# Designs tried in a protein design chat: VH-VL binders against Interferon-induced very large GTPase 1 (GVINP1). Part 20

Target 1, 242 residues: Interferon-induced very large GTPase 1 (GVINP1), of Homo sapiens (Human) (q7z2y8r1479to1720)
Amino acid sequence: DKRLFVLSILGLQSSGKSTVLNALFGLQFTVSAGKCTQGAYMQLLKVEETFTEELGFDFVLAVDTEGLRAPEHSNKSKDRDNELVTFVIGLANLTLINIFGENPSEMQDILQIVVQAFLRMKQVKIFPSCLFVHQNVGEATATDQTMDGRRRLEQKLDEMAAIAAEQEQCLDVTCFSDVIRFDVNTHVYYFAHLWDGNPPMAPPNPRYSHNVQQLKSRILMTATQESRGNIMKISDVKSRVQ
Short names: E, the ipSAE of ESMFold2; O, the ipSAE of OpenDDE; V2, 0.75 times the mean of E and O plus 0.25 times the DockQ between their complexes.

## First folded at step 6 (VH-VL)

Design tb1 (from u10 with heavy chain T31R G104A; framework fv_telazorlimab; at its last look DockQ between E and O 0.01; V2 from the best seeds 0.00; counts 0 for: pae E 14.7 > 2, placed apart)
Fold by OpenDDE, look of step 6:
Structure tb1 (fold): chain C 242 residues (1-242), chain A 121 residues (1-121), chain B 106 residues (1-106)
Amino acid sequence: as target 1 above (242 residues)
Amino acid sequence: QVTLKESGPALVKPTQTLTLTCSFSGFSLSRSGVGVGWIRQPPGKALEWIAHIYWDDDKYYNTALKTRLTISKDTSKNQVVLTMTNMDPVDTATYYCARDEYWASYAFDIWGQGTLVTVSS
Amino acid sequence: EIVLTQSPATLSLSPGERATLSCRASQSVSYLAWYQQKPGQAPRPWIYDASKRATGIPARFSGSGSGTDYTLTISSLEPEDFAVYYCQQYSSYPLTFGQGTKVEIK
């Protein structure tokens, strides 16, 4: 019975989820434009024996998920998305929340559904971790603007938490940090454009690779921390899926 | 302090092209989540959304006006430009530019004072 | 496009009275905002996300609703509240506004 760290990713359809996972671990998830992943795809990654002691786990289970708000599901998409998000968050030690979307309202919907899912996990005494990955961000302007952006994100998350708390009758929750361990300064990663310019003629952006490495380091750090207190066995994961 | 200001001609002849510039300060369109939209209001009538542009150069247009509209941004100058071709007297209105932030309200939180554009021969 | 229909077109009331403004969408929307506009001025954000008051908005204003039906309520009208109110959806593009409700003094 080997030790398992479960990493999942959530985001809108065609938001580049699979691309991020592929870049992180050299995987071969489907990344084709216009096609959405159906359900959840899992890949088991073996940790080299030399690192298992240091990391505290033997395998990484990478979970790629169907894009949220898929057009083909129309009116049923919300319920389906809720189920999927709840399942994936419940399964994972760490969930990457991928934001790429061009529609502000859709982005908000994702935040709302994710926050609600985390609140539900808290209620059943499941305490996963999360990181936000915001892709396709422009060139960072002044540090002050970035900080202001983060504050606004935090405020939005807090608002979503309050709404979710009311809906779930959780009186002790007033902010997002009450739902899950979260620091807007350390749990949000901004990714450069994958391409330096406009595809298909644009070359890959080297900064993207750098961003991936930063995120990977954070993921491994988080995984190591989790392994010290709450590492799952393969048998435990099977039980959670049931 | 965040401000937006519309500038352009007060008078345009029919069939001519209108070019409006929104100059803003206190924020940047290089920041993720920031957008600027154009809204117009004929005298004594309702508000009508025209076009929107985001930090990532994503653009949206009013469906009925789309063929006549071009929106662009110059991040370095803190400007958004709206071009509307084939102007008609029916296009006479006060034109506003406004900011939105998708990390916050997702609605227009700050507006310019507006500029009246009259289309007349 | 999503069509927003506001009712009534004109609401004539006296100071101190309760005002109820309706905004109906042709299809379900997730996000709705309200703006106040006075003559000769630009619109001002008033309510966002259906029920959240913008900065500086008095407590006598409240927004509610979901799906296709939304309401702006003024519990007790003050003289400065007489204006035109517009609803706007930002759930999907194209963004659309209602035709407005004029709250005027009786």
Scores: ipSAE 0.000, ipTM 0.501, lowest interface PAE 12.8, mean pLDDT 87
Fold by ESMFold2, look of step 6:
Structure tb1 (fold): chain C 242 residues (1-242), chain A 121 residues (1-121), chain B 106 residues (1-106)
Amino acid sequence: as target 1 above (242 residues)
Amino acid sequence: QVTLKESGPALVKPTQTLTLTCSFSGFSLSRSGVGVGWIRQPPGKALEWIAHIYWDDDKYYNTALKTRLTISKDTSKNQVVLTMTNMDPVDTATYYCARDEYWASYAFDIWGQGTLVTVSS
Amino acid sequence: EIVLTQSPATLSLSPGERATLSCRASQSVSYLAWYQQKPGQAPRPWIYDASKRATGIPARFSGSGSGTDYTLTISSLEPEDFAVYYCQQYSSYPLTFGQGTKVEIK
C-alpha cells in the first residue's frame, strides 16, 4: 500500500553518496538502521509526510555499494563486486553512478563492471534507468572541459560496451547506447559545488537549486512510471540475470 | 575562439520596443551548463544585470524590469534575443551579452563588446 | 534582492601602493566575483568564487571574504591596474553588481 522507490547509488567515494541524497531530499528523510546483504548496505528511508506528494513515494530503499574497490591482490573481490553491481542495478528503479572529482578514468574498474551489468540486463530484457552524477567538477579552467569531459566519458563507456559485448558474445552491441537508452547530454549531471556551507538546506547558488530540481524531476518521473515496489534478494537477481 | 556580439538599433524612440540579438560562436547553447545573460551599463554608471537564459530554456529577469522583458534563444542559429518594451530615456545604456558556465560555477566568463542603445526622440 | 555596497567609491593611489577594495552584501552570499573594467571596454572577469583568480590574472590580486564581507586586495599597484572594479553576487536571482570602486592614479 506504500509506494517504494528503489534508488541505487554506486561509487568509490564514501562521502559523495550522502551529499547527493542531502542535496536531492534534504530533510525529507528519516533514516532507519541499515542492513548489509552480500556487500550492499541498504537503508530504508521514510519520506517525511509533508513531502510525499512532491516526491511521489513514501519510502526510498537506498542501496549503497561504498567500498566496491577491493584490494588489488584479492581476486575474488572483483567477482564479488561484479555480482553485487549486477544485483544493485537489477534491483533498482534508478541507479545513480557517482563519479567524484574530475578524473573518470580513476573509476575504470567500476565503470567496466557497471557496463557489464547493464549488458546482462539487456540480455534478459530488463532495462533499468541510469544517471551519472559527476561531483566536485571544476575550477575556472574547467569551463569548456564539461563538453570534453562528456565526450571522454561517452568514449570510455563505448569502449567498455564493445569489450563487454565481446565477452558476453553479443556482437550487435558496439557502443553504450546499444546497451541502454543513454544520452551523455541529458543523463550526466555535473555539480561543481554540490555541498557548500551550513546548514545543508540553503543552496549555494541559483544554479545549484536548478540542478537539484532537474535531477529530482527525473527521479520523480521514474518513480511514477516505473516503480518496482518490492525488495528482492541478491540470489533472486542472480538467478534472473545469470 | 569563443566570441559573443550584440546587434540591434543604436537609436530607439521613447515607447518603442527594443530587440537585441546576441550572436555567438565557439560554443553551443545546447551544451549542458551554458547560459547567456544580458547586462547593461548606463553611461558613467554601474553594471546592471537584466536577463538570463540557460541551455534548458530556464529564464531569469531583473525584478524591476521583468514586465518589459522577454528573452529567448535559437540554438540552431547560436543566438539569444532580448526584447524590452516601452523604452524610456533612462534605458539609455551599453548592452552586453555574456556567457555563463553553470557547472564550473563561474560568473560571466566571456563578454561581448557591447552595443550602445540611445533612447531619445 | 541582494544589494552590494562597495567602498571606497574612489581610491587614489600611486604605483607600488597596496589597494584594498571592500564589497558588503545586504545578506549572506556564497558566490561572489570581481570584474575589472577600463573606459570603453567590456568588464573583464577577475576573481570568482570570492578568492580564485580568473585565468591569466596576476598573483598580486587576491580575493577574500565570506558571508556579507568581501575584499579585493592588490598588493602592489602596477600602471595597468588603474580601473574600475565591480563585485557581483551570483548566489540568488536577481544577480546584482556593486556600484564599483574606481582605482585611480594619484
Scores: ipSAE 0.000, ipTM 0.430, lowest interface PAE 14.7, mean pLDDT 72
ESMFold2 (binder alone), look of step 6: mean pLDDT 93; pTM 0.946

Design tb2 (from u10 with heavy chain T31R E101D; framework fv_telazorlimab; at its last look DockQ between E and O 0.01; V2 from the best seeds 0.00; counts 0 for: pae E 17.0 > 2, placed apart)
Fold by OpenDDE, look of step 6:
Structure tb2 (fold): chain C 242 residues (1-242), chain A 121 residues (1-121), chain B 106 residues (1-106)
Amino acid sequence: as target 1 above (242 residues)
Amino acid sequence: QVTLKESGPALVKPTQTLTLTCSFSGFSLSRSGVGVGWIRQPPGKALEWIAHIYWDDDKYYNTALKTRLTISKDTSKNQVVLTMTNMDPVDTATYYCARDDYWGSYAFDIWGQGTLVTVSS
Amino acid sequence: EIVLTQSPATLSLSPGERATLSCRASQSVSYLAWYQQKPGQAPRPWIYDASKRATGIPARFSGSGSGTDYTLTISSLEPEDFAVYYCQQYSSYPLTFGQGTKVEIK
């Protein structure tokens, strides 16, 4: 029975989530804007034997998910999205929440769904970890904007938590950190643009690669920490999927 | 350093109510995933789980003892209180409080030293 | 409730010998811990998640198992290892302990 670390990613359609996964692990998830990932795609990654002892797990299960709020599912999109998000979050040790751009409406939509899912997990005593990946952050205001951005994100998460708490009759929840372990300063990663300029003629942005490496390091750190406490076995994952 | 300490009466008369307090330091019950449980052990016998309370005030009780038990927390004081009504000599035991933490092992990772409660006339 | 049955009730061995303690669950459990208890002391976490040693636990201790069958093994008993060992499941409520195995010196 091998040890498994489950990493999932959630985000709106065409938010670049598959690209992030691909960049992290050299995977071959579809990144085309024209094709919407249907459901959840899973890839099992074997950890090199030399690292299994240090990391505390044998495999990484990477879970790429269908983009949320996909136009193709407009009438049933909300319920489906909720189910998908709940499933994916429940399955994962760590979920990457991918946010693209600074559109407040888009952010609100995904945060609402995600926060609610985490609250549901809390209710059933599942306490997954999460990291936020905020992509397409402008370079010019990176330091000040990041601080302001973090504050805004935290505020929004707290608002969503309060709303979700009311809906679920969880009176003790007042902020997002009451739902899961969360620090806006350490759990949010800002990514530069993938391209330095306008594709298709633009070269890759070196900063993006750097950001990916930072995130990867954090993921591995989190995974290692998790393995010291509670790491899932393949059998556990099977049970959760059922 | 995480510590827990049980306090309460060493002697209780039959039919009386036992009130035990677990005072802890080094962690907070405001943190998600954290819980405190009570476990008792009659002299020379096995461990028995009694009750558990989480940060979100979710409570669990031993099925056989449920009607007699109340567990509560005061997060501001870092205390968990257990009340057990209608005490009987059979309830004579060392009572422990212990912490569990999701972010740790999920098991009881830190225990108090325990307090002996004798039920006698 | 999930009933944990430990066997044997008492294990009499000499220092240097291998000890094998069993914990069987009435239902499949995902999370199992072992505690060591010495007379007059509180239980101490020993193994968690079936096979993970708690901090400071010697390598001679190992936990294994899945589903309903779990084992605590002491490869070579040291004098300080003679104690009562309890298994506990924390997969579901109510939380339950085994009745304990006393490892005593022969």
Scores: ipSAE 0.005, ipTM 0.528, lowest interface PAE 10.0, mean pLDDT 87
Fold by ESMFold2, look of step 6:
Structure tb2 (fold): chain C 242 residues (1-242), chain A 121 residues (1-121), chain B 106 residues (1-106)
Amino acid sequence: as target 1 above (242 residues)
Amino acid sequence: QVTLKESGPALVKPTQTLTLTCSFSGFSLSRSGVGVGWIRQPPGKALEWIAHIYWDDDKYYNTALKTRLTISKDTSKNQVVLTMTNMDPVDTATYYCARDDYWGSYAFDIWGQGTLVTVSS
Amino acid sequence: EIVLTQSPATLSLSPGERATLSCRASQSVSYLAWYQQKPGQAPRPWIYDASKRATGIPARFSGSGSGTDYTLTISSLEPEDFAVYYCQQYSSYPLTFGQGTKVEIK
């Protein structure tokens, strides 16, 4: 009877996901004990009563994977990670893709898994949203690295979408925008350090605080839109077996 | 300025429970991004991380030891407490507590002097 | 969990020589630190974030590497550099240390 917004967080470094979750929601929501279900850590966040009518939902379910291991080149762990990511994305109204540092090997592996999962969701007419959170990048001049990073990410996503479309034999997919509604300028957020648990009060960097508020606003806007539409059903998620 | 100090028994018998306290000064576990970890080193052997606690009460344990470990903090006393059950002679080691305060990296930047815990009959 | 393998286990060199210590991770990591430890002492932070020297560390020490392969280099070995050096990853839990490389003066 209560309305639920499901937020999932994906990335290879699961301990950092807890920090991001606490930073995003520790100040505006009451937090219940988390639990692990089907390889995913879940935590229920109760929306404070003053915001319930404005937002249109009563709870947020935050879903965090218990650490994805980078898929080895051709072993069974890749298939299990793909199945877990597909399950987590299929649960969620919004998925945060958490990328740490500038390691190209880890970045490419997680992008491939995520793109395949979204392509599978498109095939079963489930349209979750995603945001990319790129953390702990260098403190070099942000504008040039941010713009170059956005273009590189968009190019990699397009490449991964084309590869996944070939693997899944999808005729109408040639770029990532064919998979989900995505704007690299509004759906990618950069942070020089790990997002700490107290963003409004924590760092001296004013760009960090502004970016945190923009990310929170985008998450809440997505949640408000989803609360006015139908809740995605878990039973509609199509399971893939190799 | 910033200091950590381990305290607890130097000798425990097999099967007993070890309780170690890390007392620190010059920083607070109320501050975002701060954590305290426990690392042990058996005589003549390599370092082994065993447990970690953060300001927001997130806790992490070495997988092999998790069922025997409990970590907690008392922020008002500037203390972190580690409890390890069912001690065995192979657990004989110097136990260190260390600060993780370089938010964004989690490297251990300040270490205690260590305390040797011997497990024997 | 991420296994760090250090090589060589022991490095015997004369003063003035260049020392190269290797740390290889079983999976790609983004965050790696090095510690120096002398007998009877706690480990001392040496290199963090793969390549940044901790406060007070001499310029003859440099860290490099990315992905799975990391290196600590001592450009000209001094007698005070006799110690064990450990690498440690802090990209994911559980945190792990390498087994150490003992640097001894020949």
Scores: ipSAE 0.000, ipTM 0.403, lowest interface PAE 17.0, mean pLDDT 72
ESMFold2 (binder alone), look of step 6: mean pLDDT 92; pTM 0.942

Design zb1 (from y25 with heavy chain S104Y; framework fv_zimberelimab; at its last look DockQ between E and O 0.22; V2 from the best seeds 0.00; counts 0 for: pae E 6.0 > 2, placed apart)
Fold by ESMFold2, look of step 6:
Structure zb1 (fold): chain C 242 residues (1-242), chain A 122 residues (1-122), chain B 110 residues (1-110)
Amino acid sequence: as target 1 above (242 residues)
Amino acid sequence: QLQLQESGPGLVKPSETLTLTCTVSGGSISSGDYYWVWIRQPPGKGLEWIGSIYYSGSTYYNPSLKSRVTVSVDTSKNQFSLKLNSVAATDTALYYCARLGYDYEGYWFDPWGQGTLVTVSS
Amino acid sequence: QSALTQPASVSGSPGQSITISCTGTSSDVGGYNYVSWYQQHPGKAPELMIYDVSNRPSGVSDRFSGSKSGNTASLTISGLQAEDEADYYCSSYTSSYTYVFGGGTKLTVL
């Protein structure tokens, strides 16, 4: 039975994910055809045979949500988002939270849903890992934004964890680090735009390449650690999806 | 579907500044990994790429025009704009906006706006 | 001033095959496989026909094909039809990370 690492990607929009996945994993993975199940698009990435022993898994399942908040019309849109996020987080060994744009109300709503989903996973003793990817809408350097952005994100996550703890009646949760293993300095990644010039041959932005390598290393490290203790088999994923 | 539409003056006096705006509809200028470009076509001549912009504000220009050109983006209005300073008769052209798509296989301009004729004369 | 050289005009009869050339240098057409072709009908915006020398986007007829040899790219239209009458432009990426276009070719279907 083949060993599977499940990577989920959550965000308000999805585009260029094949490009990002290729930048992260291109030489180590073969991408197969994706399929859509229950509002989530799934792609199976086969680990190259030369790396399967080092990594400890044979496949990565990338799970991408359809557009969160796609309909504007009701609280049913928020209930759908809650159900989809809970499903995707519950399926995944590692979840990437893609924060895109400058709208604080949209960001807060998505973060609140995500924090509640992780709290629910804690209550059933499922401990998935989480990384945040903040794609900047300005040209400011990722380093300059990192200090203030990390502090602001941590404060929001802690506030939302406290609110979710009250809603879920969890008295032992006061901050986000009580919900999952989280360090704002190592679990948050800031991305500048890829290119420093006109595509397709312009030099890549050096900051983008550095941040991609850091994220890749963290994903692979997390996947390797998961393979040592609780890696899923493909048959387990089919049961979990039902 | 995604549509682009140019707007601005059809007549500009020599030595003045030409300002054009491209309005994007049927999609967001800040959605996806695209550049937004200005391309012009002088009467009876071929096409000339003027400059490109990413929604975050990064710009890249044709070296022959760089000293006179500014391209800007306003994501709140879903628009990007061209400013060409110190215009002369040789700047008379049809001006197009377009979306620049690309991947590791190449690049393409698709879709294009309908174009707007700008004449430089007294 | 167009950076790439195209013939000013080409003509053919319905059902025939014609070829439009686009000649650059080793710093653009000859150095990369980043050549695209655009069709422009009168009063209309250009429309993408071929990218990456020979790739055809979905919705473009397989009568259109592209190729490259040395510093010259070619667009071939087989089975000419009246609606193929238009202006055609090539475009290439350059070693200075810019985009250049040809002067255009007017195709007349007789």
Scores: ipSAE 0.026, ipTM 0.485, lowest interface PAE 6.0, mean pLDDT 75
Fold by OpenDDE, look of step 6:
Structure zb1 (fold): chain C 242 residues (1-242), chain A 122 residues (1-122), chain B 110 residues (1-110)
Amino acid sequence: as target 1 above (242 residues)
Amino acid sequence: QLQLQESGPGLVKPSETLTLTCTVSGGSISSGDYYWVWIRQPPGKGLEWIGSIYYSGSTYYNPSLKSRVTVSVDTSKNQFSLKLNSVAATDTALYYCARLGYDYEGYWFDPWGQGTLVTVSS
Amino acid sequence: QSALTQPASVSGSPGQSITISCTGTSSDVGGYNYVSWYQQHPGKAPELMIYDVSNRPSGVSDRFSGSKSGNTASLTISGLQAEDEADYYCSSYTSSYTYVFGGGTKLTVL
């Protein structure tokens, strides 16, 4: 029964979820926008024996998920998304939330589902971690956009937390940080655009690789911290899936 | 469902500036791994790529039109626009806005607006 | 930039299979696997049918398929139906970091 760290990713369809997972761990998830990921795909990564003691786990389970709000799914899409998000968050030690843009409606819908899922986990005494990844941030406006983006995100998350709290009758929750450990300054990563030039033949943006390394470092740190508390076993994962 | 709609004058005089706007609904211009593009089709001819823009404002233009073309984006309005200076009769065309998707294996234009006819005439 | 070469028109009977060719150069169709196909009915906007030479988007009939050999890409429509009557355009990325289109092919269902 080996020790397992579970990493999952959520986000809208065609938001680059599979791409970032591939970049993080050298994986081969399907990245084509024309081929929608259906459900959840999992890859088991073995940790080198020399690092298992330091990290505190033997394997990383990477979970790639179907894009949320997929056009292919009609009115039933909301319920399906809710189920998927709840399942994925419940399964994972750490969930990456991939977000694009600042459209209030789209952002609200996704964030609401995510916040509700985390609140439900809290209620059952499951305390997963999360990191937000905002990809394709332009270099020229990156600084201003990041500051404004963080503020907006925090505000929206707090709003969603309040709504979720009311729905679940959780009077002790007033903001998102009451739901899970979260700091908008340290739990949100902004990624440069994948391409340096006019797609599709532009070279990869070196900054993207740098951003991936930073995120990877954070993920490993989080994993190590989690392992010191309550590390999951393969048998535990089986139980959670059922 | 993502929808694009072109708007602007259907008639422009020679030497004047053609201005069109594409309004995006059902999704954010700032969302996803997409560029936003203008394409035109002269009557009885094929399609021609005019230019692309990213939500950050980065632009790419057809070299044949670069000197006369400006594409801009307004994320607050969820719109992007085309300006074509010094128009001539040869600029008469159906103008489309579209979304450009891409990956390591290729690219695609989807979805498209319905197009707007612009006639250059005195 | 020179347009890709397509036949002006093709025709077929219901149930038949037809192929539309798109010929470019080593700087576009022959250089990359970045070919897409679009269907356009009269008075309508183009619709994506094939991307990356042979990939079919969701919602597009499996009667549509794409291939490429050398500098020529091909769109094949099997089991031809009346609704398939339309104009078809190919597109390719170029070595000059631009996008080029074919002249279009009118498909008539007899």
Scores: ipSAE 0.020, ipTM 0.538, lowest interface PAE 6.0, mean pLDDT 87
ESMFold2 (binder alone), look of step 6: mean pLDDT 91; pTM 0.934

